# Miniprotein binders against q8lar0, part 6

Target 1, 344 residues: q8lar0
Amino acid sequence: FNDGLLPNGDFELGPRHSDMKGTQVINITAIPNWELSGFVEYIPSGHKQGDMILVVPKGAFAVRLGNEASIKQKISVKKGSYYSITFSAARTCAQDERLNVSVAPHHAVMPIQTVYSSSGWDLYSWAFKAQSDYADIVIHNPGVEEDPACGPLIDGVAMRALFPPRPTNKNILKNGGFEEGPWVLPNISSGVLIPPNSIDDHSPLPGWMVESLKAVKYIDSDHFSVPQGRRAVELVAGKESAVAQVVRTIPGKTYVLSFSVGDASNACAGSMIVEAFAGKDTIKVPYESKGKGGFKRSSLRFVAVSSRTRVMFYSTFYAMRNDDFSSLCGPVIDDVKLLSARRP
Below, E stands for the ipSAE of ESMFold2; O stands for the ipSAE of OpenDDE; V2 stands for 0.75 times the mean of E and O plus 0.25 times the DockQ between their complexes.

## First folded at step 2 (miniprotein)

Design e7 (at its last look DockQ between E and O 0.94; V2 from the best seeds 0.71)
Fold by ESMFold2, look of step 3:
Structure e7 (fold): chain B 344 residues (1-344), chain A 92 residues (1-92)
Amino acid sequence: as target 1 above (344 residues)
Amino acid sequence: SKVTIRIEITVPDPETAEKIAEELKEFIEWLAELLGLEVEIEVEVRGDTVIVTIKIKGDPEEVEYLVKLLEMWLEELAKKLGGRVEVEVERE
């Protein structure tokens, strides 16, 4: 297995004409590399269905998962290793469209929302720990509508191996720089949504949990402004968009939590506020954003009261981008460090 | 509207060329049927190279949509196969 698109993960290899009825795929093996079930369509970008135009974010084709539809691929993996799946999705008709992504016995139900981008297409991520030498990756629409074709569009299915970093003498937080995370499709500049974790999931952002009602966005320095390194996290939905990690501390010992707050250079201007927590201790960090990048550092000094301290970040800034007034946006967090204080 | 498209695809080996030639004709016929367009397709394989000539007739808007879709798709296909594609479009 190599990191990147799954075989035919962008669906640019299509079915034979004899396996099609209009756009409906009638043979469960017709799309190369994929096993199908339920009502599945193969959609050329810009295809009209009634009053709706079905646009694909990259490439010429996508797959639409109608009633009870699924796509499945078996991938060779290393037992015991961690992997992240990234895919693009958009809803097409139902008010509450969802996708169930699974590698048995673990799964996550992901609502397909319209608040994160003006295009209606977002990249989603999910992670699993391999239980055997093979992973059966399934993306499934559990919905049933009167129109059997009703369901989400899927494109750009990719996977990467995750190598969770460990705490060090220089930072007792795992993955404080966010450099380990989901695959970012190289020609897609939307960032990658990390939805709230389910009870049986592993995080696509190792060390961090998304403990909120809405997703956070994983951003890369090729397409966004990032305070340090190549990766950062955007807190896109105020208090409904939060990341957290529990770290081992020594009760009575003094620690300093330090971090960067900035903007992604994505037209999210305003008086941003990030709230950082270490157990019961908190600090509110204002940042005046012009939506054009930049950052500042801040810190929170505290005395640990437990052997386990919960570190958490969310934004009290809730806004939409100035360039479309419909996409949720917020401050960027990066370069998060936790160390014992050197000065008594 | 009438358009002639000439596609020349070079791939790593002749077996791949033969496979692609067979699949391209059927796939383009599907797209034409979906769009209500009349199409005539000639496919020739010369070693590791596939030459496809497509004559398209029908509604001007749908013809241009198909031309744009094919240009996009074939570029992606060539990248996946480690090959090269040349597309030449002649509008009448």
Scores: ipSAE 0.606, ipTM 0.858, lowest interface PAE 1.5, mean pLDDT 87
Fold by ESMFold2-Fast, scan of step 5:
Structure e7 (fold): chain B 344 residues (1-344), chain A 92 residues (1-92)
Amino acid sequence: as target 1 above (344 residues)
Amino acid sequence: SKVTIRIEITVPDPETAEKIAEELKEFIEWLAELLGLEVEIEVEVRGDTVIVTIKIKGDPEEVEYLVKLLEMWLEELAKKLGGRVEVEVERE
C-alpha cells in the first residue's frame, strides 16, 4: 500500500552537478527514484525563466516537462486494488498545456488551467486499478511547442489506496458522503481538482463520475467548511462542474434523494442555486451564501422509470472568490442519500 | 556582494552524514553555476555530523536567492534524513 508522497515525489532529492546543463537534466536516471525522457528541467523555487518567476508548491524544487517529456516511477501495488495519484501542476508558457497521466493500459489527458486558484498552481488527481503487483506511473507532456522546454511544472506526486464503498440497504448511492477520495497533502489548503472523468472504475472519487467540461474540487474540513464528516465536493464552475452516479432502481418504485448544500467558507458569496437530478426529475435549491460556511438540507422525491437512474448535481453559480477575484468557486455538496420511500 | 555560510548538520549515522556531504556539495556547485556566482566550499564529516563552510561572491540579488533556497532545502533534507540543521550567515 502507498499512502502519501511517492519516494522523492516532492523532488527535493535532485541530480548531481555533472548531470545538469543549466536547468536541463541530461541523465535519464539523475533524479532519484525517477526515470526521465525528453527535455526535463529541474527547477529551483523562484527561478526566473524569461520574465516569469517559477514558484514550486512544496519545498525548494520541482520538475518541468518540455516537449513530449516524461517522468516515470515503478511502484509496488496490490493487484486488484484501486489507487489515486495526486500531484501539483502549473502552466508555464503555452496557452493550452496538458499532462497525460498513465498506468498502462489506462491514461487521462488533463488540461492544466489557471482558473481554479490564484497561486499559479493546483493539485490534480487521477485514479487507476492495479493490474499487477507493480505499477509504472508515467506523467507525460504531449505538447509540441517551438520552444522545446515549454511545458507544465510538476511537484508533490502522491498516491493513496482507495477502498470503493458498496451500496447499502439504507443508502443505495456509493460514497454519498464523499469521505473516500484522493490524497490531500496536509500543508496544502486549496483542495484537490478532480478533472473530467466518465469512467466510474477510474474515478479518484469512488462511485462518482465527473462528466463536465471543468473539474470539481475535493475539499477537507481542516481548511474548509464541510457539512458532514471530513470531506465534500465544491461545484466550482457552474454547469461546467458536475458530479454524477448511476444507481440501480426499480421502475415504479418511489425514492427520496436528499443532500446538503452549503458554502466552503472560502469567501464565495452570493445567490447560489444547486440543481439536483434523478433521471429527468429535478429540483433547484437556492442558497444565499455569505462565504463564511454553513449548509442546509434539501430533498427530491421521485418515481423511478428505469432499472438505472442517473443522479447528478451542478450549480448555475459561476463566480470567483471575493478575496482574490480570480479563483472559481461555488456551492458545496455533501451527505447525499438515496432511499426507498413509501408512495405519498 | 560576499557572504559566508556555516552549516552544521547532525544525522543518525555516519553513512548518512557522508551521503549528505556529497549531495550538498553537488547541489551548491550546480546552483552557483546556474546563478553565475563564485563559490568556495569546504566540507568536513565528523562521525554523524557534516560541517560545511560556503563562501559566495556575486550579484547581491542572486547571492540572497541562493542563501534562501539553501535554507529551505536544508530544512526539507533534515526532515527526510531524521536530523537537525544549524545555519549561520555572515554578510560582508
Scores: ipSAE 0.579, ipTM 0.866, lowest interface PAE 1.6, mean pLDDT 86
Fold by OpenDDE base, look of step 3:
Structure e7 (fold): chain B 344 residues (1-344), chain A 92 residues (1-92)
Amino acid sequence: as target 1 above (344 residues)
Amino acid sequence: SKVTIRIEITVPDPETAEKIAEELKEFIEWLAELLGLEVEIEVEVRGDTVIVTIKIKGDPEEVEYLVKLLEMWLEELAKKLGGRVEVEVERE
């Protein structure tokens, strides 16, 4: 498999007329490269349902998953390799919408109740370890609503092979620069949400776990200001957006945790505070954002008390973009390094 | 409102052109039905090029919506097929 959109992952290849009842797809194989189950609709961009306009995230068409509906595609993968799946989802119901993404035996439930963007859709990511040379990717709506058609719009399903970096002598942390992560769709400027890890030990952001109730945002340098390299993490939901990594340390040894704090140049202006943790040791790093990019460096010196130390970051406060006054935003962290302190 | 759309899709090979010609027609018919529009569709295959002529009648807003949707969709389709698309719209 080559990184990028799955075959017909943008759903621009649609069903035949004979397989359609209005917007409902009545044949399980009617959408090329996908196998359908349950109430699935093929939705054109700008489609009106009553007073509601259904937002198609990209292109001319998307699919909507109704009650207990799912889409499935079999993909060739390499056994033992790690992959991330990225897709766009838009809520069309009121509250409590969620999606179940699975590659057997792995699965994750993604809440899509939280609106991160004013556009009405977000990009979500999930990771799995291939158990065989083939993977059945399933996106499922487990919800049951009065209206069986009610459910999330899905579009732009993509995948990327992940190569988890190993700790080096230059950095005890894995993927401290966040340069390894999920597929970033071209021409989309929303970033990719890394949802909370529920059951699965695999993260689409290798080396880092989202140990909060809400997601963090994975941002790219093409659309955002990034302190270092081409990728970074935006802490978009205050204390409810937390990334963490457990590292091996030597008790009694002194270490220095260093990192960059900035903004994504996304109109997220205001006073921000990043809280960084190394075990029980903490530092609060204030950052005055103008929403136009920029960063500063900070560091935390600590003595390890255990053979394992948990490094964690979150934002003290919630923030919203100043351009739309609705989209969640926050400080950016990047270039995270953990090294043993040099003896003077 | 009456609108005539002429679409020319060039694909990498004639086999692909023949394959998509009928599918395109059926798909456009579905869209028209969905929008409550009347359409007459003619499809011609010339080598590696599919020529689709669509005559649309109905609600002006829906007609314009269909036009925009088709333009967007066909452009995406052409990219997927490794081809190119040209669309001409005549409004009466």
Scores: ipSAE 0.654, ipTM 0.880, lowest interface PAE 0.8, mean pLDDT 93
ESMFold2-Fast, scan of step 2: ipSAE 0.573; ipTM 0.855
ESMFold2 (binder alone), look of step 3: mean pLDDT 80; pTM 0.754

Design e8
Fold by ESMFold2-Fast, scan of step 2:
Structure e8 (fold): chain B 344 residues (1-344), chain A 92 residues (1-92)
Amino acid sequence: as target 1 above (344 residues)
Amino acid sequence: SKVTIRIEITVPDPETAEKIAEMLKFAIELLAEELGLEVEIEVEVRGDTVIVTIKIKGDPEKVEDLVKLLEYALEILAKKLGGRVEVEVERE
């Protein structure tokens, strides 16, 4: 598979009228390239369902997964390689909506949140390691609501090959520039949410664990202010959005952790504080954001006390965008380096 | 736990006050739902002043998170609009 949208991943190729009853798709192969199971609806932009107006994330159509419903596509992949899946999702029933994403034997349950975007939908990403030369990508609604049509909207399903990150002699921390990460859909300026994941081997952000309760946001330089290169991460939910990596250190040796703190140029203005950790050593980095982009560098010099040191970042406070006063936002972290230093 | 927050926002003109009132009510309701909190919101506009009374019930840690988020957001709002904000919090 090449990087990008899966075949008919944006659902713009739809079922025939004869395969529909209202918005319900009654033929399990009626949506090209997808195999359906359960109550699946094909939703046109602006569709009214009861008191709801359903927001379609991309183009003219999206899919809604009802109780126990699934969509599935078989894709050619390379055995042993890592891939990220990215898709748009939105809650429709305003309860604890979730999506199970799987490529057997790997799976994850992803809570669908509205707080990251006032438009009612966000991009989510997940990663897997290919166990064979094909992958059955399944997105499933595990919900069992009284209304069998109740469930999340899905749109814009994409995939990207990920490369295992490697430490260098100039930076013992892997993927410190965040340049290796999930597919960023062109012309979508919302970034990509990377949900909590404590396993760095098949994280959609290679080298990094999202060990927090909430997602971090992956941002691109075409739509955001990125301190270095083309990609960075935004810490959107205060202490509940954190990225971490465990590195090998030599006890008694001095190291310097350096990094950029900035704003994404997304109207996230105000006084911010990023806290950086290297084991028990920490530094608080104040940053006065104007919501227009820009960054500054900071560093923490420390002596390792263990053969393994956890490097971690989070934002001290929650923040909201000042253009909608409802979407969560926060400071940007980029260009993270951990280097051996001479004794002071 | 239960907390009552009273907010007074003074802005340059009554038209801006009306817009802020609508925006804040929506934002608070959205955040409370995401945090699993029960809220009762009353909004009153008096000329160039917006008066918001919020009664919050739920998990004490999540209630405090919402209070802190509101204080932060209101500080930013006041700076951008050249206005004044006063916040009073009563815990039960």
Scores: ipSAE 0.000, ipTM 0.275, lowest interface PAE 15.2, mean pLDDT 83

Design g2
Fold by ESMFold2-Fast, scan of step 2:
Structure g2 (fold): chain B 344 residues (1-344), chain A 92 residues (1-92)
Amino acid sequence: as target 1 above (344 residues)
Amino acid sequence: SKVVIFILITVPDPETAEKIAEELKKRIEELAKELGLEVEIYVEVRGDTVYVIIWIKGDPEKVEELVKRLEEWLEELAKKLGGRVEVRVERE
């Protein structure tokens, strides 16, 4: 498998007219490369559903999953390797829409929320470990609404192989630069949401846990201001958006945690404060954002008290973009390093 | 044209990994300059493993030429090291 869109992952290859009733697809193999189950609609850009215009995130077509409906694709993978799946999703009718993403036996139920973007849709990411030389990727709507057609819109399904996270000789933290992460769709300026997860090895952000109430946002340098390299993390929901990693430390030994705090150049202006933790030791880093990019570095020197130390970052408050006054936003974290201190 | 290349190289020891990381970065920069391509390179040494990400931008034919020559060179490097090289190419 090559990184990027799955075969017909953007749904631009559609069913024949004879396999359709209105927008409903009635033949379970009618959408090339996909096997369908339940009430599935093939939605053209600009389609009106009552008073709502369904947004198509990429290209001219997307699919909508009704009650207990699913889409499935079998793909070739390498047994034992880790992969991230990224897709666009939009809530269409119910207040609490969800999607269950799975590659058996791994699965996650993700709430499709409107707090992250005013565009009507967002990119979401999830990760799995391949248990054979193929993977059955399933995206399923677990909802059961009165209207059998009610459910989320999906588009732009992509996959990327993830390398196992490892510490470096220059950094005890794994993936401190956030350069390893989920596939980012070209020409999409919204970033990728990494939902809360508790399984470090299956994280779409290798080495890092998102054990918070809301997603963090993975951003790229083509669309955002990134302090180092091509990728970074935006802490979009105050204390409810956090990234953490547990590292091995020697009790009594002194360490220095250093990192960049910046602005994503996404109109998130104002006074920001990032709080960094190393176990019980903490530092608050104020950053005055102009919403136009830039960053500064900060550091926290501490003495380890345990053989394992939790490193964590969050923003102290909620903020929203000043260009739409509705989308959550926050400070950018990047280039995180943890090194043992040496004083000759 | 825009292409991203991911490389994972496993070598016998961390000292060799650091040396290979420096050689690899230099080689890629020289090859990109020869072909008139814009490249950005991220290299991270993780113990005995070298992780590389290359973002390449430029003429589609020259981008594919770089990918081909890099893959050929990495196959030779894998034989020389008696180790493992994994290459993954994402075309945007």
Scores: ipSAE 0.000, ipTM 0.196, lowest interface PAE 16.3, mean pLDDT 83

Design g3
Fold by ESMFold2-Fast, scan of step 2:
Structure g3 (fold): chain B 344 residues (1-344), chain A 92 residues (1-92)
Amino acid sequence: as target 1 above (344 residues)
Amino acid sequence: SKVIIWIIITVPDPETAEKIAEELKKRIEELAKELGLEVEIEVTVRGDTVIVYIFIKGDPEKVEELVKRLEEWLEELAKKLGGRVYVEVERE
């Protein structure tokens, strides 16, 4: 598999009527290309759940995973290559819904929260390194609620082959422009959340780790204002949204860390401060956002004290979109460069 | 051996976070010295959250001993504080 939606990843090919009871799928192979376990519902867009109308982000159908339910697909991959898995998810009933995404023996538990988008739907991504020529991709609801049907909606499951990031002679950082990253679902303007607990083998953003309590958002130039190229990162939850990379440096050598700070053109307006770190050296970069796009460049000159230097970015304050007053948002970081400087 | 550890600790308030950050750095440096290991530590405090990066290099058996002692201490710390602790270990 190379890039895009998995076979029937958007669930537009559904079960036969005889394999359903109401919205519940009663045959574990009834959804084409997927193997089901537990209480799984096939949900048409506009379906009423109590007083809530369930809307799907892509096409006419989505899947809802009830208590301890799973959906699984076996896919061909190249042993030794890295892949990102991206999917849309939304909470439906419980306060604390989460999804476990796995390619055995590795997995990640992702809280599905409404703080990132007012619609409740967000794209989430996770990555893995293939250990064989096949991968069993499993999305599982570990929740146990009184209502056995209670659980997240899932739609638009996709995968993308990731190229190993490489430093260049003009940038010691890997993937400083964020141009390598997870697959973005077409026609969805919410971006892609990259949850915490990433390591090099599990980061869908090659070269970068999300060492924060909340996700960072991966944004594309078709839906957002991106300072350079087609992709960037939005720091959506203040100090709880951070990206970091460890770079090899020479102790005693002077370096310059430079980067763009902007806004995503997503109605995230107000006074913002991005804090950038190079080891213990730091700068605070104020940015007055109008929520209409644009950016400025900043830089931090420092002398390395270690053979490894941590580069990190976060936003000092929480912010919310001014068009819904509920969705988390923040400044955009892009075009990050670390270069050796001329010594005085 | 080479091992990278990062730790995320969430505590009730920023004052507690600053104290935990200092305590963590001190304990890790003492353990590394006791075990004869090379260690690089970076500690960042973000409100009520402490993030720690540790790069350890040395004898494989001693590196594993440090990792085990650190994990045990962090589990005790999480119970004591009523907070959350996340630990990730990458062996190179």
Scores: ipSAE 0.000, ipTM 0.185, lowest interface PAE 17.2, mean pLDDT 82

Design g4
Fold by ESMFold2-Fast, scan of step 2:
Structure g4 (fold): chain B 344 residues (1-344), chain A 92 residues (1-92)
Amino acid sequence: as target 1 above (344 residues)
Amino acid sequence: SKVTILIYITVPDPETAEKIAEELKKRIEELAKELGLEVTIEVEVRGDTVWVLIYIKGDPEKVEELVKRLEEWLEELAKKLGGRVEVFVERE
């Protein structure tokens, strides 16, 4: 169950009418393959609650987690392997909705924000390392609102094995091409959000940390312009979307950090500036985007001052897509290399 | 002469990674003492991955002997553990 949708991950197999009170599921095992806790609603496509229209991202049905509600599934995994969990989520009513995703003992609390796309929902990712031959995947709403039904909508729960990237003879950075990352289901055209997490060693983007206030977006070449290979990262929220990796360097030795800056062909047009950091050394890379794809290469030559050097990228300015005039967007980073420079 | 060795070791589980980090530090220190070399060792464990940075100073022939013996030991270790070992050597 480690390749694609979890069993009934799309929630298209639902509860019997006798197990429901309105949209509320009253039997904790009524949704096939899932164990429920708390106030859980089964939401059909086109459902309207008051002035809210609940968007079902995939198929005809999704679930909504109310106050302290959870969904749980036990799956077979390979002990020692890394897995990414991806799912679609939408905020429904509260200003500050969150989801806690866990496979004990590891967990992460993810803010569900409306700034990333105009569709009303986004695809989120999280990763874990299997510590036994099974995993109990839990998605929980830690919120407590006056309306006990207030909470995020969830759909399309999927899992895929992650393979650690192999280092090269010259590139000190791991996964510099971003080719290893969370799995995107076919026909999902919005990319995958990688939420901030500076303390989790099991990143959904192997080798990279998201040490920023907002998510970065993982994009694929079937739906976006990608400078190299099939995958890249879009820095969607200016300085609040950053990817970082700490590498081992030799104090006093000269290195060259090189990388591609481009646009995702997602109507993110305008003047952009990517800032690249190697410890305290930095370069600002201007890029004039037409929103139609393309890229250029840039580099930063620096002398290491420490045995550990943080490589980091962010965009200087917020931007929004010209096709919806609301979604955050930004420059694409790809093909990142850190090489030892030869002496004259 | 000066040589820097960067070792990346991927193993099946985090407990094994911690044990390897400890054993690797001990073995490199013993080998350096045997060969009369000055070494500085940094080790970082992240999940199932061990990063080892070694700075070596001393006689060129003895430095190359340490590098050779270390590479041979790491190849044996990788086979034993069903893991992966990558070694990067920079000569100054």
Scores: ipSAE 0.000, ipTM 0.127, lowest interface PAE 17.3, mean pLDDT 82

Design g5
Fold by ESMFold2-Fast, scan of step 2:
Structure g5 (fold): chain B 344 residues (1-344), chain A 92 residues (1-92)
Amino acid sequence: as target 1 above (344 residues)
Amino acid sequence: SKVEIIIFITVPDPETAEKIAEELKKRIEELAKELGLEVEIEVEVRGDTVIVWIEIKGDPEKVEELVKRLEEWLEELAKKLGGRVLVTVERE
């Protein structure tokens, strides 16, 4: 498997009526390409959940995972290669819903939060390193609510092979343009949330660590304003959304960190400040956003004090989109370069 | 003028990747010779993925001509193979 939706990853191939009881799927192999366990529902878009109308992000159908329910698919992969798994998820009933995503022996528990999108649906990405030529991809609801049907909706499960990032001849940062990253669903304009992680080898954003309390958002040029190339990162939760990379530097040598700051053309308007770090050296970059795109470049000149220097970006304040007055948003970072400076 | 290009190509199977790697290196070297450019090229095949690193030096107009022809060819290749292509270009 290389790139895109997994076989029946959008759940448009559904169970036969004889394998259903209401919305519940009673045969564990009834959804083509998927193996089910626990209370699993096949949900048509527009289905009424109490007073809520459930709208799916892709096509006509999605799956809801009840108490301790899971879906599983075995997929062919290349041993030793890195992959990202991306899927849409929405919280339906409990205050705290989570999904456990795994490819044994690795797993991550993701909180499914409404803070990022007023539509209720967001794309989430996670990455793994293949331990064999096959991967068992499992998405599991660890919740135990009084209503056994209560749990997250899932749709559009996709995978993408990730390539190892390489520093260029001058730029010692890897993947500074953010052009390598997780699969983006073609007809969805919400971007992809990259949850916090501390291991760059297993990051869905190669070269970069998300060591913050909240996710950063990966955006594409088909749906957003991107300063350079086709991909960028939006810092959506102030100081709680940060990207970082550790690079090798020579103590006493002068370097210049340069980067673009912009807005995603997603109605995120107002006064913003991006703070960039190179170790303990920092610069605050003000940006007046009109929420309609555009960018400017900035730079930080510093003298390295260590053999390794941490480069990091976050925004100083929380911001909210002015088209829904509820979704978190922020400035865009792109085209990050760290170059050795010449002598005056 | 100096330009560095990194190309990632993912195709349906490993044998196709090996054939593409051979064709890519040959075509780039021939085009560089035609344009009188200095080119350093490194190619790595990882399963069904071809990774190419290209460093080009020479006349700015000729360098841009090579970049344009390469990008056009890669777009056509991606459509023909039903594969994925990612190209990054770093200019001075």
Scores: ipSAE 0.000, ipTM 0.145, lowest interface PAE 19.3, mean pLDDT 82

Design g6
Fold by ESMFold2-Fast, scan of step 2:
Structure g6 (fold): chain B 344 residues (1-344), chain A 92 residues (1-92)
Amino acid sequence: as target 1 above (344 residues)
Amino acid sequence: SKVTIYIYITVPDPETAEKIAEELKKRIEELAKELGLEVEIYVEVRGDTVYVYIKIKGDPEKVEELVKRLEEWLEELAKKLGGRVEVYVERE
């Protein structure tokens, strides 16, 4: 397996002119490493469609999926291993565009929404467990519009092997530093959206469940302010952006949940409040953000009442970045630890 | 009985990591056959680190025997190689 772009995952290797009709690709194998189905267009950067300029997220070319169109690539994987798929997507024409990403028998339908970034595109991530030593990665447009070419742009398809989160004898939370996660392109400053999921063993964020109505954003230290290490999570949509993990605890034993709260240095300014939960116990952590980075630590001391305790984070801060007034943003969570108290 | 074992082995060089990964997989499969246990094994080499994920299902006494023999072998291996070994066991 390769951590990073799939072969020709950025679509910079294109079809021959003889395999094109305008922007439409007419030979199903004409884009190297990809098998096409339906109305697929090969879009150069700056391409005009009516009064609109189609945004190519990376490089010179991207692919647009029309009505019920698909792109597919077969990739070598290890049976039983977990992988994340990350790709850039942009809405082009309809108000309600979606992409179905699948590795049979599993799939997810992702709404391509403009609320996360003002650039016109975002990176999305999904995870799967390999059922054999190969995977057919399929990205499909389930839409049917009057214009058969209408559909999302796709670019920068990448894959990353996910490893079981490493527990320690001092931190019973798995992946509390968020250092294990999906592929983040080094030269992309927008982060990666992790949409809601119901299965934590297939999460692109190992150990953590995204359980609400909107995505959380996975951020890197090259482009954002990250409290610890190289990766963190931004809670971008108030109570609709939540991360959770269920951990084993001993009823009657005292624990301390500690964590960092900060801002991503992305012009997200205001009076932030992060709420942390350990079962029914909770703490509200206010953080006055100037949108220029920085963080503080907080902690919640509690007595476990169950053999399993749910740890959860969300924010009551529902706001937009002050540099574009359109992109959702929020507080950063990082360096989450759950420790047994020294003297119970 | 169900037990999940996570093993992380860091060694001085990638060639040693590859050899250890192969030996570990074979040894675990042999132990599982000897003890009549069902085992699901994932072994991955990333640079100088070997990542191992093992799911074991079977008789509780035999499962604990496999865990003990594995831990003993890994402790000996860590001393011999001057490397770092981390073993985490999750019992159901």
Scores: ipSAE 0.000, ipTM 0.209, lowest interface PAE 14.0, mean pLDDT 83

